# VHH binders against Inositol oxygenase (Miox), part 11

Target 1, 258 residues: Inositol oxygenase (Miox), of Mus musculus (Mouse) (q9qxn5)
Amino acid sequence: FRNYTSGPLLDRVFTTYKLMHTHQTVDFVSRKRIQYGSFSYKKMTIMEAVGMLDDLVDESDPDVDFPNSFHAFQTAEGIRKAHPDKDWFHLVGLLHDLGKIMALWGEPQWAVVGDTFPVGCRPQASVVFCDSTFQDNPDLQDPRYSTELGMYQPHCGLENVLMSWGHDEYLYQMMKFNKFSLPSEAFYMIRFHSFYPWHTGGDYRQLCSQQDLDMLPWVQEFNKFDLYTKCPDLPDVESLRPYYQGLIDKYCPGTLSW
Short names: E, the ipSAE of ESMFold2; O, the ipSAE of OpenDDE; V2, 0.75 times the mean of E and O plus 0.25 times the DockQ between their complexes.

## First folded at step 4 (VHH)

Design s21 (from c1 with L34M; framework vhh_gocatamig_d2)
Fold by ESMFold2-Fast, scan of step 4:
Structure s21 (fold): chain B 258 residues (1-258), chain A 117 residues (1-117)
Amino acid sequence: as target 1 above (258 residues)
Amino acid sequence: EVQLVESGGGLVQPGGSLTLSCAASGFTFSSNAMAWYRQAPGKKRELVAGITSGGSTVYMDSVKGRFTISRDNAKNSVYLQMNSLRAEDTAVYYCAAKLYSWDTEYWGQGTLVTVSS
């Protein structure tokens, strides 16, 4: 349950989205993909990256402020309970927010966290705070980017859409660069798990290909665990380490390039 | 067919200058980002500089203030102006095009830059 109309953290959440919707332009996203695309910031294991998440608070989340690493284990354990035979899917739960470590390298929160949206076209109604946060975005004054399709062709496929820069796209590219041996569904869920205007709001269907229609149920299934496993009861991380280390060794072993 | 052809490499003395050029064809150049990478012997390939379709630039820290990336959309070309060259700048320099939401990169064959006395 995403609450954007009330709550003690609403002002912080609104400010993060106002900054995001002001500064995420085609040019900004393109620049960030160049900046991060060589994966030269750090060499570390998955478990080291999970540990780094504890230094971060997701300013776009209105619900709970607890260590991000615990959310990773909670999400993974929720998936494990519901899908015990899909061990790769358990690992997706652990991995999904690791791109948030960009905040430790100087990225502002609005370029790391929160719901994503396509840049290069007019934002659709289900984008959070859509009516009050995009006015200062210079792309909305550019005729190339201010129409329903903007720079895109009808049904071009989400793989051909330039999404706002954040942990989703960064982690997807990082996983590809390091040749993770996960199925295509895992890569897709990681890439689009924060694209709430599409998978929950039902918007942007004009940009979707048949692949996106086929993959939508997977993203919706993942989203169930990302939303419903947020709980202040902390998992026993130490008891879980051997199981998840086994999955890491299977799918994304050793020291990786970030 | 996408093609990237680098030119301008060569031998230069420390403190000298050199301009690399990359001629692109087979895609809509003006709509896509371009970048220069380099690889020295025994080292990994690293980003030197990048330029977006809108003209925003990215530089690695060691070349900031010395190198300038630019583009000419009428000529489908990207350039790297290298000033105050150092021995550690010796590498093969590669032109890259960023296409298809950056999931596909095309690379040139590379041009050698040697900084030696």
Scores: ipSAE 0.594, ipTM 0.846, lowest interface PAE 2.0, mean pLDDT 89

Design s24 (framework vhh_gocatamig_d2)
Fold by ESMFold2-Fast, scan of step 4:
Structure s24 (fold): chain B 258 residues (1-258), chain A 119 residues (1-119)
Amino acid sequence: as target 1 above (258 residues)
Amino acid sequence: EVQLVESGGGLVQPGGSLTLSCAASGFTFSSNALAWYRQAPGKKRELVAGITSGGSTVYMDSVKGRFTISRDNAKNSVYLQMNSLRAEDTAVYYCAAKIYSGWDEYDYWGQGTLVTVSS
């Protein structure tokens, strides 16, 4: 559950979404795809990237009670307990927020964190702060992008939808570029785990294909662990490293391009 | 079928200027993004500048304020105006076309044009 309080935390979260909903346009997302698409920012291992998460403050998240790397291990361990036979799914839990490292490379928080939404069409009601944050977005004045379908065909499939730029899309593209040997379910849940207006809000059904309907239960299953494993009990990260290094070696070995 | 042909490279002294041009054919130019990359001897290919179908631009930090990317949809061409050139700008410069989802290694590339900055 997302619980917002009045004062500095709510003001910070609202400001992040106001900036996001103002500046995330079709043109902005296209520009970010060019900027990051060669994966030339850094060469590093998954464990190095996990360590870098501790240098980040997620301005869209009001629940910050322990280091981000610990959340990654907690999410992974929650999945491992519930799905012991699906080791690739344990790894998804460890990987899911690694795209947030873009913030360390000068990317503003509104282009890294928070709930995602399709650009190029009218925002739907379950998008967070929808009624008060899109007024200054120039795409909403463009007849190509201001209707329910906008630039999209009915039931085109989420794979063909241009999502707002953030850690979901960046990490998905990074994993594809580096040829991770994970099942399609893993790529799908990484790409859309922050698409709360769809998987939780029930919106954007007009853009969905049969593949999206088939994948929805997987994204919902993952999000049980992403939302509900943030607790003050800290994992013993050092004791878990050999297990997760084994999964990394199996599915995404070596030094990766980010 | 997709073809990208770069021109305008050459030898220039530090502080000089060059304009690179890229002529494109075989795809709907006005609907797609274009970018300039460079590869210096012994180094990886890196993004220099990009331009979206809507005209928004992105630049690598070291060329910001010195280089300008532009496009001419009527001529199916993209340009890179390079000012205040430095020795470290020496590289083969490549034009690239980005399809709507073209983020993988299958993006279309030109053959490259050499830019040498030396005294």
Scores: ipSAE 0.282, ipTM 0.674, lowest interface PAE 4.3, mean pLDDT 87

Design s29 (framework vhh_gocatamig_d2; at its last look DockQ between E and O 0.72; V2 from the best seeds 0.00; counts 0 for: pae E 2.1 > 2)
Fold by OpenDDE, look of step 5:
Structure s29 (fold): chain B 258 residues (1-258), chain A 118 residues (1-118)
Amino acid sequence: as target 1 above (258 residues)
Amino acid sequence: EVQLVESGGGLVQPGGSLTLSCAASGFTFSSNALAWYRQAPGKKRELVAGITSGGSTVYMDSVKGRFTISRDNAKNSVYLQMNSLRAEDTAVYYCAAKLYDSWDTEYWGQGTLVTVSS
């Protein structure tokens, strides 16, 4: 479900990743964390945010041509079917891509969508297009950031690692800021579901703490639904809204700061 | 202990200029980001400007072109040059530090009052 080797959208996808891997630096990520850290861009509910997804085009996704809100509900329903006992997990499915709203505020695609990776250290081989997209990244010319560990200590934990800026990190920070009452597993899923080099590629283990390793299976479990629930059979969103509104009210109610 | 001490606030007329300073201590200044925030009466605290350890800057829209944040690592200081001040810029201005090893933690100064009034 992730074809980066062929297809009509390959050029667009590659261009997006080239820009991402060129401009995602320690400095850039730091700047974005400052910029968005106050969450003063908009006040809105989760459901309002879900509605905004339909105005977004994800240029890193070669497979999806339907509204993003449908993907959110598809993912959530997939999780609901497989894990009926974990309603918080259903909500994670609905939430996971909400950070993409940054694109509607003028952020470039390469700063919003796509796979994520640690900045401040050398990109590892499983990063998509790794061999052809990092040559212009200034951090790789900096001895502080160009080694395997870079600016990090061995097994420092992913919580202490600067991830490339995107919808994952933004939403994670947003959830913390607004004090979502979700379990830690949910926060890991949101923050790292696009960190494919880690949860699928098996890379960056030198940065991981035991906690990260313990959480890895959850991120992998989520990934099953994120990838495989995308289908032309679109859910009846209107019929699903009451259920998910109930979950929103339970875990992240009211008007939130974005 | 992290300490941030603001100075330079005061009364200024509309269209006037003011420079705020913040002296920092208790952390590796050159390796961390700094920012200025402000809080007007009855309003929430908001980001005015930020500067990364690398020197990149961020500004709120209403101050772009008027305010400039800068840093002097040798003096462990961050500055906010404010030009073309407006009445709506009236607020208590706070210096803040964002540390890379604890990005979720912000350290704040006591603030300095800026009043723009004719």
Scores: ipSAE 0.727, ipTM 0.889, lowest interface PAE 0.6, mean pLDDT 93
Fold by ESMFold2-Fast, scan of step 4:
Structure s29 (fold): chain B 258 residues (1-258), chain A 118 residues (1-118)
Amino acid sequence: as target 1 above (258 residues)
Amino acid sequence: EVQLVESGGGLVQPGGSLTLSCAASGFTFSSNALAWYRQAPGKKRELVAGITSGGSTVYMDSVKGRFTISRDNAKNSVYLQMNSLRAEDTAVYYCAAKLYDSWDTEYWGQGTLVTVSS
């Protein structure tokens, strides 16, 4: 697509979602969960992983980019200001996009970044570019996966749903594998923070359990801080490092398996 | 209630072949993924091969081209065909069930010993 009135950045975003919506199938997601589930790609600390974020570009984001590590600290500091008594929540802000490092290991952008959606059932209207990006997905021709519920039971709970593979699910599984001592709300926010069709669009209610209704306000609260800022002021990362190292030492210390 | 029973392990010479079998029960086999892991003495368990409900496969680099995972939904069974075996393949091999709605729960068989030695 060469429509210059739409801009090359919008074309890039659309192409990423077209590839995502074409290739994210039940089988693909299951394969990726097995592939990454041993966490054998690298051994490194949280701060080393934060540093690696600066080496990647989020091709699903149309906004102006500051260094990704700086945005991690900005998100964390925003939460810290609003919730000074919840130090674990400050750390969630620093951690939330660390799963994006998969792009540095050869994963295509459509399997790392962007809004997530449930595979194994018919996509709902609030999924980004829904009407123009799913036509080549083979699951939509499979009667097991092409109905409103698809493979799922009514109100089965989002924890029992195969979400499209990306940094959300990868980081959630990584945190579980390494036994992070964060509360359940932290794991849940990380797992579903990119599930915009649900927490912002109001879709997929038929898959939600009581736990999901109870957790929705936490995901929405986190989302207030996850949005890009156009503020030109960058955080003083070096002055913040001792504080966040203290949180890392408390909740997810040392060398971790990624 | 989920049960996994491995068989087919044994002593084999370098360059030889073995077929491991895993019989599964207690869940809807055709809807879920299965995987083979191994643990050598003094090592942690590592993924060897996995197969999804639709038949897509994943392999660790050191076994690609030598091992083949397959499934038979009618028999509720997963197989690992192991060719060109090497001394470093010596390990206890475990079958694991990866249920989409219980991915965080570890379902393991008891393991079957494979020894590659002359």
Scores: ipSAE 0.744, ipTM 0.904, lowest interface PAE 1.3, mean pLDDT 90
Fold by ESMFold2, look of step 5:
Structure s29 (fold): chain B 258 residues (1-258), chain A 118 residues (1-118)
Amino acid sequence: as target 1 above (258 residues)
Amino acid sequence: EVQLVESGGGLVQPGGSLTLSCAASGFTFSSNALAWYRQAPGKKRELVAGITSGGSTVYMDSVKGRFTISRDNAKNSVYLQMNSLRAEDTAVYYCAAKLYDSWDTEYWGQGTLVTVSS
């Protein structure tokens, strides 16, 4: 899994990351946070949003080439089997990629999918394709943003770091806007699940607070299911809908603002 | 204490113009993005326009070409120039900020009322 050195999908994956690492800047991320901060694009339920992902294949994923809607159920079912006592955690699996609907609303995939990284400071070595994709990013020529800490104070906390724009932050903010009744761990896992340079690569610890260190095991646990439940043998979604509808009714009911 | 104070609202005829201003204090203004939102009675608050620290702008479709957001970093102020006003622009307009160093905290002004009526 996460093979960034070879494979039939590599050209598409590299192109996505080249565009991402070129265009994700402090200014770009700031503009997107303004643009998407009002949640006035569409009113729909969680299951309607899951259904929209039937039309989306994640171009940054080096491992699979099938619609993202099946990934949501694969991840959720993997968590359910391992953690049967934590129904909110099952729902995190279903929800975690729903921010990818921005790609169906006209956003280019490099602004929606893939690993995230902090803007406003120098990219660290575990960022995928770090050595070959940042050359044209104008922030690296700005002394405010080109040092190890860049615009940030040491240990300021990841909540105070401007992450590259994509489905993680969009969904986190949508969940806050709609007042989901999930535990704080669920919000945190969704917000940072694509931050592989940190939770898997061990980089960016100079930006982390104690809260981030305390939450890291939750993100790492979620990552097992996000990564290792990918399978071409797709789940029987229709048989699963009643269970997950029950969780939606409990934690994030009804028509939501997107 | 972060503070945002709007002014410039009022009653105006259709087709008229207003300039809203927002004076900001308690944070490093030049490093942060600012936005204008509006809320009509019974409606959700909606983004009108935003401006980044680098000067990039965002506008909702219904105001594009009629409204202009700008900032003056020397005066710690953000402005909304509103031209060709229509009855549907009637709302309370709010200045807002999400600061980079406290991104999860939203800061709002008290709002200024704009009424477009003959």
Scores: ipSAE 0.461, ipTM 0.790, lowest interface PAE 2.1, mean pLDDT 90
ESMFold2 (binder alone), look of step 5: mean pLDDT 81; pTM 0.810

Design s34 (from c1 with W102Y; framework vhh_gocatamig_d2; at its last look DockQ between E and O 0.74; V2 from the best seeds 0.62)
Fold by ESMFold2-Fast, scan of step 4:
Structure s34 (fold): chain B 258 residues (1-258), chain A 117 residues (1-117)
Amino acid sequence: as target 1 above (258 residues)
Amino acid sequence: EVQLVESGGGLVQPGGSLTLSCAASGFTFSSNALAWYRQAPGKKRELVAGITSGGSTVYMDSVKGRFTISRDNAKNSVYLQMNSLRAEDTAVYYCAAKLYSYDTEYWGQGTLVTVSS
């Protein structure tokens, strides 16, 4: 759960979430899943995509002095230290924010970055700025989408939930499309790593299946490194490239469709 | 289970019009998105147009202003109105159902559209 109630960047972060919570509707998310689902925007390698991360500023992040690619390598190295035997998990750390490249293709930041939430049902209390950012969302005036379950069945499973459109869902779909050779835990962590209202806030349990309860510890483990790999020392990215290139060659080689 | 049946393909002259129809069954049509894709010989399958359950649309740049996707929830059908047809529109056109649940996509068999003199 991140605290955004104070700090020099509060106004920017709040504005991003106000736009996100106003415009992320069932209809908007469905439209974006169609738009991006052919993965025809660019052909490039993982390392080329990592390089592109440095060309964008994450407006939902209160710390803007840190290059995005350095965060990717820091997260990966933190996981590598804690889980040296799970090389696929090291790669998850490098990959997790690559979906943010959508911002370079003209996508507004409120449709790319930040904490995710289920569309199609009433937002729960732990959603960032929940009490002050959803007033203008038309789905909250629609009886199909404004109840606790909304359009969903009890315990339907998060795989059957339409999440707000952002880098999580985009990257998950991209990895599936390109047939990454990663375990199911990797795909799941990528898909839900920004779903802080659930894995940190404890909300949305009514939508969860047994699979989600079983996978929650993996998402929480990943989250420790995404939030708390806060080293003041920048990683020596160039010295790390050969190691991560080896993992890329093993799990997601060559030129991929984005 | 899920079935999608396309119709309306055929031979048409450049500048002409065709309407493609897709009849769907086996899922809750009104709650899900539908899309039209096409594949020309030697090319990859590409998205032509899509329509959400709420009626929002997506179009490929080269068909914007010429093609219109629409849906009729009472008839469980989606349509592609194609105007000002060009030789490069020649392809097999596929109807696809985009189910958010299970992240699953279902495809029809396709209908051939030939734009030629």
Scores: ipSAE 0.675, ipTM 0.878, lowest interface PAE 1.5, mean pLDDT 90
Fold by ESMFold2, look of step 5:
Structure s34 (fold): chain B 258 residues (1-258), chain A 117 residues (1-117)
Amino acid sequence: as target 1 above (258 residues)
Amino acid sequence: EVQLVESGGGLVQPGGSLTLSCAASGFTFSSNALAWYRQAPGKKRELVAGITSGGSTVYMDSVKGRFTISRDNAKNSVYLQMNSLRAEDTAVYYCAAKLYSYDTEYWGQGTLVTVSS
């Protein structure tokens, strides 16, 4: 009856989503977009940012057996094996979670990690814990935001939707600010990789443009590698570092603005 | 055809005050966030203050307590009240609007503030 196999980690995950679904509002997201939009918090290289993730514990993730830096290399190596001809895609794997550094700067994790959802409209059924976590969100009492479309026009395109604030959007905007020379698919995948209600749950199609439909297969392909796999060996990060430093030098060199 | 027009810059002695104004047109002002940025010579443009459509504010640390951002939706205007000015506040100040798209920001032409005795 004590359910030790589901204990503290499940409670932490639920609490993170409860706080997220309570506090992520149109006004909150707007404030964060202003706060982080100048990329003036820190100057550092990509590898320095990867190193900062070594001790980060993701409170929305029930599996914390190894550092987030290992996850970055594990994801990148999975992509490299499946898509050896697309070196930019290997780098997407390394980069995709670097926006989580905001948690090390004092941001609460419910504003950094976890699945994303649109603010400004009614949450749809595939949003995680949807039926038990939104009742205290003040936007749901506002007729501008409580309908299926809320503040949005049909098929306006996901680029015109205010997503809940987190590591996806922060990193996307950081990459644009620093002018990474990656293809547009890379930017799109990073921007929407945590939008599970859409790319996995099939929800929010009423907000999508044709461009979003064309990009969906890329996000779904990335998602295969973002999930942990059964692998007997953890990556040997030190032996992999020169290859990925070469990709960094090619696509996003030097000291960057964060 | 978004326009942002700043005014109110000038020469001020240390410890003095100025009010910057920005008149906006070409978009739904009341639904969007506005911000003031500044750029000193040889430096990157940096956020000074921002205000959401709901009235929530953000300030950079060095101006907190000295500067106040406000908006008047009836006049489509955003203001920056700058008090206790210091030499390091010398910069060109820009009004900016960040519409729904993160990829699109609109900027005014800037107004020069010089703090010097």
Scores: ipSAE 0.524, ipTM 0.823, lowest interface PAE 1.8, mean pLDDT 88
Fold by OpenDDE, look of step 5:
Structure s34 (fold): chain B 258 residues (1-258), chain A 117 residues (1-117)
Amino acid sequence: as target 1 above (258 residues)
Amino acid sequence: EVQLVESGGGLVQPGGSLTLSCAASGFTFSSNALAWYRQAPGKKRELVAGITSGGSTVYMDSVKGRFTISRDNAKNSVYLQMNSLRAEDTAVYYCAAKLYSYDTEYWGQGTLVTVSS
């Protein structure tokens, strides 16, 4: 459910994307990777991080008007129902938006939320608001970054592509740093679930390796739950905590570096 | 082979200044980010300062206004100017290269900085 209707909400969303598409550059992403790469901002457990989500407002999401932690559990439970045999996948549902905690640390919304896209190359047509939001991006005036491939080699693989900075990339890097014992599919889902131009728009295939293509169905599967589990019927979070704590203990236990 | 070689470390008095240098080889220097880290005794390694290929800089809060990271692409070198040094700045300082194309980080051997009266 990604309905961008006209009015104040659309204006807010558009403004966020305008800022994002203006300021998300190779240099910016590089700087953020350096800034957050040591994961020295906070020590906390996954469940503590989940609790912090309720203090967040996602200005790119016109549909959600309840605590973000509920969305995490809703997504996880949706996955659990559909894929009872894959407990790691349930955990991915719980984790996927935890990177939004950066907003609590002072990061602007356009550097935390919203759709993601590769920097260092020309934005493709399926990027949301593509025609009206990239005019002021300095990278598009740079011959290194203004072509279809930009700084990249054909089919170099998404692992070698600089994605716009946000909760997806942050959490992906955090998971790597803390050595989560999740499968590669989980890492793809976390890193690219907001990469709609790719998994929904069908763009950026020139950058994709065979591995990326093999993982694409997983990201698409996850997207079903991310979009369609947002409902007013809120889960009993307290009753669910023991189950998900068990998964946390299994795959990403203890106090982690954020 | 990627190589990073630090120099410039030593003993300095509180309030003193020191400049660290790092000579890099084995990769396209101008296209990649560089950083300085430090590790004090009994502490974890922490970011001190970073600089992107574009020249943007990042600093840890405790060194802002005192330390300056810079790079010279012609010399394949990165520098850390440290002013107003404090005892708590005592650490082994490491040069690091962050390669965009491989999402890989390389480290130097480190250089010891001791701030003591």
Scores: ipSAE 0.640, ipTM 0.854, lowest interface PAE 0.7, mean pLDDT 93
ESMFold2 (binder alone), look of step 5: mean pLDDT 83; pTM 0.821

Design s35 (from c1 with W102F; framework vhh_gocatamig_d2)
Fold by ESMFold2-Fast, scan of step 4:
Structure s35 (fold): chain B 258 residues (1-258), chain A 117 residues (1-117)
Amino acid sequence: as target 1 above (258 residues)
Amino acid sequence: EVQLVESGGGLVQPGGSLTLSCAASGFTFSSNALAWYRQAPGKKRELVAGITSGGSTVYMDSVKGRFTISRDNAKNSVYLQMNSLRAEDTAVYYCAAKLYSFDTEYWGQGTLVTVSS
């Protein structure tokens, strides 16, 4: 607690979540879905986007040790070792944080990084800093959005839930727009990998459909590999490029709309 | 079930004004976002303006200050007021509904706007 929670790095993480939990409203998320939904910000390849990750600082992560692109390759290689027969899953590891490039286009960190949560209903206990970060969110004063179900029907399914805006939802929408030829499990993992209150915290069960229960083990499996390694060895990224370029050419080739 | 019907398109001179209307049915209008897109010959469809259920707006840079999107929940309608029209604004304009509950977009048939003299 004392000296642990008052450190500059922990203050930065708390400040990011306080801003996120204050400003991520139904209206804000709806507006961002419109703003980005035409995918007119940039034309570039996946590998160009991977390169741009190195220009980013993730203010929600207290333990960033290496360039972000290196962690993308580490995640992908971890999956490749565990699931050598599922090449699409290797690519998911490389892709999962590419939505963070929104920060290079002027998005504040609280609208890009960190754990996600459903807007339009009362936040549940496992949402990070839940007890101390939502008091200034205007949706919590709106009777439409301040109950356990809020604007949602019981068991409506996470596909019908408006998630806080960040790299998960942006990248999911980008992949759909560009017609990536990945299986449904890949899209689901990308969309919900930062939804820690659900897949790790066990909350929001009242919003889940049978599809969500069936997909939970896949998101949990992916989450095992979404780790930042504090290893002093640098990934041999250049030796890995031909393999991942082959997967890109198979599933999401060429110049894409971002 | 979901229907979007555009109206108000036509021929207008540069510097003129035009108001597009979109009448919506088949969903809870007041709870969902609406947007206007346009498509000029030989170009892809692009976002012009959007409005959330709460009234927040988004505009394409080239129309900011000239176009205004608005909604009337009692009439289940969304409007695009276009002022200071330019030849480059010539396009088919489409109304779209962005439903949070289905993660889908619904489109109208479009209305042609021609700016020429």
Scores: ipSAE 0.602, ipTM 0.852, lowest interface PAE 2.0, mean pLDDT 89

